# Designs tried in a protein design chat: miniprotein binders against Pyridoxal reductase, chloroplastic (PLR1). Part 7

Target 1, 350 residues: Pyridoxal reductase, chloroplastic (PLR1), of Arabidopsis thaliana (Mouse-ear cress) (q56y42)
Amino acid sequence: CSNNTSNITTFKPLKLPLFWPWQKVKMGPLSVSPMGFGTWAWGNQLLWGYQTSMDDQLQQAFELALENGINLFDTADSYGTGRLNGQSERLLGKFIKESQGLKGKQNEVVVATKFAAYPWRLTSGQFVNACRASLDRLQIDQLGIGQLHWSTASYAPLQELVLWDGLVQMYEKGLVRAVGVSNYGPQQLVKIHDYLKTRGVPLCSAQVQFSLLSMGKEQLEIKSICDELGIRLISYSPLGLGMLTGKYSSSKLPTGPRSLLFRQILPGLEPLLLALSEIAKKRGKTMPQVAINWCICKGTVPIPGIKSVRHVEDNLGALGWKLTNDEQLQLEYAAKESPKSMIQNIFQTR

## First folded at step 9 (miniprotein)

Design R89E (from h3b with R89E)
Fold by ESMFold2-Fast, scan of step 9:
Structure R89E (fold): chain B 350 residues (1-350), chain A 93 residues (1-93)
Amino acid sequence: as target 1 above (350 residues)
Amino acid sequence: MKIRVEIRVESDDPEVLRYIALLIKWLVEEISKKYGVKVEVEIEERDGELRIRVEIEGDNPEALEKALEELLFRIMYLALELGAEVEIEIERE
């Protein structure tokens, strides 16, 4: 399902946008691109192989995303490993501030950051201060979305209420335009929505693992609740940490710890990878583009990770077209027939 | 059947390392109960790193492999969410 525009002009065709303004997705008071980008690789040295020498390429990748209408960028105050803790926020802030493409329109970028539910964050004031620290690293006065990174409900329910109060205060003080949550399961999602509503704060987003490798009953229930309550689902790991790219096999593994996971899981994904490959070839698209497009077709906003200009260029090809219902069902059937899938994040609640 | 998993986790924040150690202890107990496998864990903290040795033992190969898969997935996401470096080695016996 491509959208064709006819142009009667005798001049050289102009570059058309990958999506139209009316295809932007409502997320509370925000209007975001149908796909965003995650920055968890920025400053992650072992799992993603980050090096500071990559910063110029990451900035180019960021600019390419902006040029193509992407306005949603997801980060977290915990992203960046070792001495680089907070580096993802610092790099995103630097790229926004220095952007030649934005030219003083820095407020057009929707920055979504996540605040870690560390056990030592025991007061709402500490949580508000975490938000202020993120704003300082990002060099902005207001976040698009301030998110609680995970729930403490299963082991520290009293702490969770304090963290929820922190989100309320961030919103009331104007530090964030919208509030969201990450790794919240169906039960806790309803509970925080209702709590925030009693405080006059809308819950705008729920970020969870969601992909052709993670579309179990719980993910579908979360999506149903999001639709019911006017919450937008942000799908992280839409490519399964890279397993859905078609670039890896037993003889071509990624570097680092992911190689161990890929050795264990990848052979059991053959039915799904074949279906992705067939649809990609039929459509003149890549396997990652099909996998991301599937997430968009399900009404979610996927945030694939930025690691290189090539990755951004490829992922942008997920926009401007739609899988048919039959193609979606083919992929879902193939995923169900595959003996392997991804397991939920350790922080995912019920 | 027995699988040995050696995990090294690095962070410049000792509180984050202690939190990770606690979460991993809870995780291995959950995996042991869920898959009916025997899981033993040893954790040592040294100079900004955790050295974790996990031994998974069982007679059902399918349950053993599923236990390993869950351990690997959850450790990787734990490290990602908490900004920690992770290295993993697996030995099957």
Scores: ipSAE 0.653, ipTM 0.856, lowest interface PAE 1.7, mean pLDDT 87

Design S11T (from h3b with S11T)
Fold by ESMFold2-Fast, scan of step 9:
Structure S11T (fold): chain B 350 residues (1-350), chain A 93 residues (1-93)
Amino acid sequence: as target 1 above (350 residues)
Amino acid sequence: MKIRVEIRVETDDPEVLRYIALLIKWLVEEISKKYGVKVEVEIEERDGELRIRVEIEGDNPEALEKALEELLFRIMYLALELGAEVEIRIERE
């Protein structure tokens, strides 16, 4: 007469997931968490103040993300400043390899890296070798997503075709499960989609700057094309380099080059920051959680940057709830009323 | 009206450094055309770094400030995407 629940403790509640399996987002052949994390701060000394003494905390932040169901991590072969070039990939690879939470299941992490469209990468073979170099730094056999970091169409259109062939070869050789692009504008996004389709290669993602500070005509057009073509938009800088966190003001600026930009832009964001603050207070949430949740509500997969355990804890609070349509409209109206917004990335094409 | 911007860029790869110089020359030309401002750029390579002086001049203060904002945004993203260290100093007259 044993109860089949006799081995379950009644003194502690079961952990509920932040999101359910059916809330995972499809990206070509991949199934990813509704939010991922970017690792651009890992090895970035001036913009984000990276120091090697931070590596233990970054590893703890990574483990916390995994524990809460996050399986998408974005990096690039160019991330890491100066002598630390490639450090973002090296740290991510180390954390995946050493992960206690992943023991025997390292392949469940979707690693998305980006390959720089350097002008000296003139053959598809060189581009495939860039992918192999990333795999070596990451210490993995296959990437989830191999991404072209930017388009060369505006200055070297013949090189772009070579880089596209490189992506095809990466996929055909089994080095990547899917391919994506970054900083592609509407015109080039349609062209690469059509090219890859003729080669039998799934284009799973388009990564672009998209946030309440970056919802202009260009972003909306890219989102529309992604929806039409079955491409998932990965939204980078969902917090506007930190401007949407509510941590900064004219009297409380970040260190480094960001302080110059923040001094120019923050005063012009008051309507948006007030709307974010009001909705955050009403929902018992933080401003970053509201800003990230807005990106998710728009059908994108945001990749906020990891810098600390506390930042990951906060960003995870963007999951498990949804802004109403009225709240979304309130934020969008406040963004339009704000005299300032973010500028397009230098590598963003038309 | 005139804004002077001093930019220092450092990376361990001399090919990346030369590529950054080319991108900045392109960027200042695009900003000049977009905002109808006069932009002059001087680029010097010394000891593994670029020393860049940009002068933005125009008669419309709003266009001048927008040109500066675009330069700052694009330089920061350029440094991030290419793994370069960047320092920026601004002087307004």
Scores: ipSAE 0.692, ipTM 0.873, lowest interface PAE 1.6, mean pLDDT 87

Design V16I (from h3b with V16I)
Fold by ESMFold2-Fast, scan of step 9:
Structure V16I (fold): chain B 350 residues (1-350), chain A 93 residues (1-93)
Amino acid sequence: as target 1 above (350 residues)
Amino acid sequence: MKIRVEIRVESDDPEILRYIALLIKWLVEEISKKYGVKVEVEIEERDGELRIRVEIEGDNPEALEKALEELLFRIMYLALELGAEVEIRIERE
């Protein structure tokens, strides 16, 4: 059938953002997207299968995240295996510097890096120098967040005070806009908060393993303390190293050492995986999107890993909607009914 | 009941390898106490590599499985956090 013609100018449909500016999350002096991205896989050859031939695709994935409003990227000075030590920071720095989408707005990206608590980092000056080395690899003058990667309290408590003094000096020298910690338990989180407060340094973030596979009594305690002290929880491994994606089974395992772990754990996750699948289908979403959205609904900022453009595309679908309280309870109950969960990181403290 | 775990860790930094060896010794002791299992560990350092053999022994199958799971989780995180390559093999007896 024919229609009348006209000379009316048409406008392109308005493209709505995945989240509005007022939905950004306060993290100390920073304003960050409700989800960030981690670069744990960048430069890791055996566990994550990194190859330098992937760098172009990783750069495209980074640009896609920026285009969709993501401004938080987490890395560490220890990321990258063997000869690629420091490669995660080097790649992130390169992508920020070369970004045409960011040209003139490089300062809008919040870079969060972590400084390893190596036993040979015995002075606050050495720790400040670790920060300067990260800035050099990243090719930036100031970090958004400088983080202590793990606590030494359980084996070298005197070293920990030195590392805390290093964080104070980084902040006072303007090398970092905010300071944070990773793998700190409830007891140590209170201690560092008080230590930093007496020196005029606010603690802005606590990065811990937090997901539907890592929501035990200790995680709940950490979240409660974070809420009480005005600290933002950054949730790492929000997909349980890939176990919550729904793409793996006993007949379809990942490559490398993760396959051994998945053989032990996946069969015990059936109730949770079924609940994730059911809610995903009901919502027209993927299982990873539901798992990440749950972390956001709990008031955390998840940092799923960037491995490919496809992973970023999928994870971005976790934004712009929220699970109901009933859906959250259904997932939490299914996680409790599952006989397996994730074990804490070796560096996790009390 | 007995489980044998062979672990190979590679790093270009010998200080990191020595640190990993120390942490693995602490880890197996913690696992032994936590799950009430007997854990023996043998670590050999060669240029650029650690060869680690862990034997977990006990009378409770559930405790042995949990001990193995914790060992696997924590070793993978250890390698990830310290930028080391890791390979693992498991034998059950």
Scores: ipSAE 0.700, ipTM 0.877, lowest interface PAE 1.5, mean pLDDT 88

Design V16L (from h3b with V16L)
Fold by ESMFold2-Fast, scan of step 9:
Structure V16L (fold): chain B 350 residues (1-350), chain A 93 residues (1-93)
Amino acid sequence: as target 1 above (350 residues)
Amino acid sequence: MKIRVEIRVESDDPELLRYIALLIKWLVEEISKKYGVKVEVEIEERDGELRIRVEIEGDNPEALEKALEELLFRIMYLALELGAEVEIRIERE
């Protein structure tokens, strides 16, 4: 009809990869926030100073994380010391069940628990029963991720296969939506991936020590394998047990056994701590926020510990921005120039 | 040169304590081989408690300090992963 037609074209805004809490990352069949939270301090009395009087504050910290779009929470069936064994799972389960923020959407929380590779867990049936016990403590019908806490390959290789079969059965029975591993090195990660694939079970996650204090050859090899095989790396101890917070010095050590480790290691971290401090000041951020953001920049999902409302509030500031490539390289160079770093977990395999 | 390390581990689970004792014996042997240091370990189990005494001896101060650092890191992660209470004391020559 007419030579003049006017169209209004709407342009989609460019996606900004600034690690906003609502910009979920894929983890097998799951959709998770770019950062999660770990609960290993819950019920740990000597190393982390846990007391039951802290439970109200921990619940408030959990709700704050949830309000800010965090949907991944990591725990383990071994967490909780002495008579508080299993306390971490019990508290997380209680907080999820009681959550006013969830309002009946409890299934939107991704619970990742780890099953200890205890030497008395000798059958696949016992391992499946460990999963059922965790579900009971958590008061949920299905886990987001069921994880093998460590490999037995280095000291009990015959046990390894029955634990792997246990993971397969958990998945086949619908007790877990996805399967993962913790403390697996490059060789064992490939072996379990291939084993599970033969059984029709995808390996969704590999949880390992990963931070500016733990980015050696093994971590880089694990990350490369994860990228190749479509496995998401979950980075634990992203703050190096607290050494990257900037709160500690030779004159201000943490309480308990950590003070001995800090006396040995902290003086050798000066170049890295200075680089973290300078970037934090330049960005108007804290040192923990920079250290966590670096883990996310590397394509991992870090799980810093929930200890207080203040810690959660601070760690949430690691989201919504991104270190430049030059800032990442500056931190990595400073880490390499530091004479000290963290040592591999005793359960870390080849 | 000699470093003495006293480790106390507490748990309500006797099977867990026996497992920890086995892991510590293994760890001490691995550290001895890795750093070329002499490591002696004494383990006593009593009433829900492990008392572990470790003596690290060697002629190379750097190897001795690295052996101590690895022992401390691995013991702390052992306690954290297994949900065991741990106390550590160090005496240096």
Scores: ipSAE 0.720, ipTM 0.884, lowest interface PAE 1.3, mean pLDDT 87

Design V86I (from h3b with V86I)
Fold by ESMFold2-Fast, scan of step 9:
Structure V86I (fold): chain B 350 residues (1-350), chain A 93 residues (1-93)
Amino acid sequence: as target 1 above (350 residues)
Amino acid sequence: MKIRVEIRVESDDPEVLRYIALLIKWLVEEISKKYGVKVEVEIEERDGELRIRVEIEGDNPEALEKALEELLFRIMYLALELGAEIEIRIERE
């Protein structure tokens, strides 16, 4: 045989996806990979250690995700460094536009962005314009999912209705294929679902904190409502801001402000971390892979953060296998035995 | 027993900083009520920066630690959701 690596196609070969096409999950009119990726870390220097020099590595991580069948990417118009300029959206847009893996099929990516419920967004027209600004930064003509980032019900209930009307208009104008919400608790989730239904708009997704650290009564109630109403739960912080990775201990903390939170919480997670470690070793998997797989087994779509090529490589190993019911129960019992868990997001409603 | 928390928040947008200041004032009142602790907050805004000083005081150590834990979680999520740069320092008693 010839020791020659000549390519004979106009397209580089893609890897087979880590999951079968029938394992894609329905999310309103969309068909998405069983795991997506979030861009929380992009443009956040102090909390996540982001630097602009990392952009090339982040683009490589994005391409690796695409190569392995990931088609859901979550961002927000507030994500980025300090300017309301949508740095995370701009980076995602650049990566999609320049992608060699997509080969002109940029519309195969499902972009889910979130629009901040800022107190100065007081008209439905302003909210529609926020959507148009996101489309401009992302350099796309239509979003997969347009999401309201949080509810104003607890402090500005009249603004809430205006923002909901904005979502309706985005859908009716074809700026988004589907609408969703983030940080909505059980009561507000039902209310927005019913409101949107009266306007002929289906609610496709509810993004909330959901993980082995966030499976309390409220999370279970939200999941139950999602199942009843045909809403897909998108689980953010599936690794608990990094606490479920097994990389950190009292003697090895992350850099930045997270170290203070980890000092407070991490010692109280020992039963859960031991159970994760045990199952990971038995399965030949990593702790993050087990934690993410648990979210998928619960019928949610987790969106762990893209931080590096290594993180994407590791997280992709959460796909293509399934925890047994007994393993799921073991993890859930260990989580309940742990004296600490995640506290609800400041923006999550009742 | 007293815990002092110093928070620095950076953003180029003065409106985002004012919104964060309002949310933190609301948050410390909620925490004070929920855990039965005394919370004092001082906020200074200067050229793209908030300097926040929170003092949590009480006689129940369990309540103080839970109050600190909730403050840290909610401030971290506030920074993440609003895309703000944050630095936190803690002094205990």
Scores: ipSAE 0.676, ipTM 0.867, lowest interface PAE 1.5, mean pLDDT 86

Design Y77F (from h3b with Y77F)
Fold by ESMFold2-Fast, scan of step 9:
Structure Y77F (fold): chain B 350 residues (1-350), chain A 93 residues (1-93)
Amino acid sequence: as target 1 above (350 residues)
Amino acid sequence: MKIRVEIRVESDDPEVLRYIALLIKWLVEEISKKYGVKVEVEIEERDGELRIRVEIEGDNPEALEKALEELLFRIMFLALELGAEVEIRIERE
């Protein structure tokens, strides 16, 4: 339950914010909270168990995030399964429009959506129209960040140039305040940065799988390039699809298709899960809070999924404190000692 | 040693299903090369769904398990990114 009352008694102890304005991170022309939220689960019926009966609770979770200063929300035009195609954007748009917490400050929310690099999106005009369709579903006039969801370089390099031109046009037409990419590897990240620079368009963000389960050579190279070029890394799956929560074991698996993956991977994560548990207990925090805080300490902006009010409450506890360098090293060593880790997204490029 | 994986993918967009079928064919070929295992795939397209049967065969148990893990991860991300429903069943011989 939210304890948000109109009690104006002056003797009530002042509650400190989870983070201060100077702790916001710069993303091109944008100023975003140190952690955002992803809406990957919204409208995803089988893998995440979404049902429309959950919408009221998802709206409450969204309001709780806003109340605690979160202003970055990530979605995609492909999110929502079956007949719910586009549902993630529709729900986010509805929640922003109806928000009592925003009270006319709807433009303070940074909406980052991703446009799928479908093989039938063959013209820059089609890609700009994909952006317009997202704006319609979100019921907003301008996106904070318009993102290309993945690269086509490995199989359709001419299509990729067309999609890049589409991003340029979105920016020039004022449909997006900034442009970003997702699932781009080190080589392609440099190439798109240089291309956009020749067109006068800054690349503000690179979204990639990044967590204690996904901090291999490629992620570290991407982070280094981001730091050098002034690009902000948005870390998706910061909890490894739920594997870093400490909620699951061989005797307590998630429902749905994830259970098969967890059966294969969880036993090989014991050293990392133990280290997360130890640090969490020492700090009076939860394992997800420690895992998310680690991503923030690495200079990334993690976007854990909004699935319930309880998940948002827990994830917000990742803010307002920092892991020491020794704690970060302990977690990284434990991850290296663990025989299992996440595998790269199928769309991740070189 | 053989592992059989049955995958059902649902989408209301037939072009998305066709794209998924192409990506899965490419994926099983790459897994075969990467882990030195034999991978056979059969894909049946019906109205609104794909029924996919994958057999992974090899004499190295470690390579076989790694191939399965990569298949599972990449199929799950593929379904999530493309907004498709996925159901998976595994049988080990």
Scores: ipSAE 0.697, ipTM 0.876, lowest interface PAE 1.5, mean pLDDT 87

Design Y77H (from h3b with Y77H)
Fold by ESMFold2-Fast, scan of step 9:
Structure Y77H (fold): chain B 350 residues (1-350), chain A 93 residues (1-93)
Amino acid sequence: as target 1 above (350 residues)
Amino acid sequence: MKIRVEIRVESDDPEVLRYIALLIKWLVEEISKKYGVKVEVEIEERDGELRIRVEIEGDNPEALEKALEELLFRIMHLALELGAEVEIRIERE
């Protein structure tokens, strides 16, 4: 017979945007989504279980983030383990270049990369060349944010100024639209801000470990300084390496070395995990969405990791709503009552 | 009371491995002083790999637990920031 094949066109229902243009966050000269994504898992084989067979799914996850208004993606020149060193930047660059959603608007993505403060990077020229190498791997002409990955003050204080001069040159040469730092403590953050200001370079961002597991005195001091100096705090590990997801217990640990940390820490997080679960249920949200939303409510820009389409779908649900002040206080009190928390990054300075 | 931690770190960059070895030696000294525990470390570097043995000894169980926690977190931080692969094994006495 002459029956036409049924053409089932599944229309996606019209949905409201997850955030409005006026909810974008100012970071120096940049306007970024209230949440970004980190790519540290891309090319990390043992700790995060990366395999090249995952690349298609990671590309789909990247496109989903773009479709929902996310424009901030954080990477680093050290990301990717073993022979996959630099793989995070290479994958991000490939996804941006091949993007079906961007098609000629690649400059709408704010790429933030971090340059490792390796002890063998001894000249400002070498540091500028590290930036150029990142641009080559990313296949872009200019970074949104060029970041110093950590301070050398604790082991090589004389190298510090050389790396800061490198950041200045990156900015002056137009290789980066803005400069930032990572793992800088309160004292070093003020020092670099003041130094860059004397060179005519604004410091736009300070990326530090900040979450319900990492809101100690130093994080609060860094946040206060950021607010005073007009620096935006980018909060990394907003889910505590996965501990705040509610997926794990002593009987259900993640694979790899994280399982050893989780075995030590998870039993001491019961008050916080209970509070997250209760608020999530009340709101019809997930525990990760509540934990990320808390970071946004504190005025930070969290960068949870992209590992799968499902993770991006879940994390996107952290947008478009806001915890009440009472809910924020409940979570903070529960975190304070919890006997365990995350330890500062080894590269975190004073 | 003793805790033994065996750490394997892999990297294609021998300079990164040497840097990690130096940072771990520093870390062990800081942990020993901070928690009042005895920490001994043995590091062997060869063929793109570090084999690290750490023994933490003390008479205060809480201090030993905190020392172990800090060691584990900071080794993870080193591996992530420096792009190295890590395997860790713990033996408790």
Scores: ipSAE 0.713, ipTM 0.877, lowest interface PAE 1.5, mean pLDDT 87

Design Y77W (from h3b with Y77W)
Fold by ESMFold2-Fast, scan of step 9:
Structure Y77W (fold): chain B 350 residues (1-350), chain A 93 residues (1-93)
Amino acid sequence: as target 1 above (350 residues)
Amino acid sequence: MKIRVEIRVESDDPEVLRYIALLIKWLVEEISKKYGVKVEVEIEERDGELRIRVEIEGDNPEALEKALEELLFRIMWLALELGAEVEIRIERE
């Protein structure tokens, strides 16, 4: 294409945003896009096939998400397998720092990281230092959300109180704008909410496994508690580790250990996969877009994983429309009719 | 009826490997109780690696399959959350 040497701005066609400002979701003091993205695939070599050669493509995917109004990115201090431990945080930090789209606006990104409840993190000071280490890897001075990755209530209840005090100190020191939890069940969610409230710290988010494959009684109870207490539910694995994408079958399994799990579970998902396919075709959408849209329609903020530019482009199509109540019911009944579903995370508490 | 599961877990952090070993021992006890199956586990740690052998045995094939599915799911979640490499092999009798 020829270039003009004058400072002339040509008119471009009007593009509607994927969502409007009033469709942003409140999370404590934060305002986030109705969908975020998770980065657990970044540095995960076996389950997601991560290689460092993919970093340029991941950076392009990150920029595409930003261009389309996504401002919530979830990571964890444990993400990255083997020698790549912490790699997810390092890559996210690099992409934020280097972003041309964010020039001068790095603070518009809400970074949510999770701190592992390792048994050797026995003092609140150690937990605050975990937060500082994450800030160093991310190359930022303040997190949007600092999250406790899982509860120790079932095996080390005294440690959990220490970790909760660590979250309070992170907030009081201004290291995080808000605090959240992950893998907390209804009972522990109420307990931490009440504890934090006595310390003047609002609990802004509860991140749990939530999807058409994981909408059992416990998930619905967690959502009810979140609604009652003013906590936002962040839904992780909204696509069931990839099972709801429609791209896998018994003859087309993913690489790595997921193939064993998919071989056991996929045949039992046929009613749900058929319902997703039918609604997707009727709407001119993809199966992942329908599955993610369902999570949004339930009042949660899903965080599907980032793996490629194409993956982000597809998932962005989950925004800007809404499933009808009848379509939501059809998907829910198909999920109940399916003999298989996701099993709870090993760290999920009551 | 019997299923053997061989699990290999790798981590650069020996404390993480010890924590994983503890969690897997706990997990097999929970699965045994939940599904009424007999679960035996042998764990060997060497050179930044755990080699885990799990034998699940029972008379109810549906319970045995559900026990296997829960083991596979929870091992995958454990590996993801703790940043560990995992390889799994299954042998059925």
Scores: ipSAE 0.677, ipTM 0.868, lowest interface PAE 1.6, mean pLDDT 87

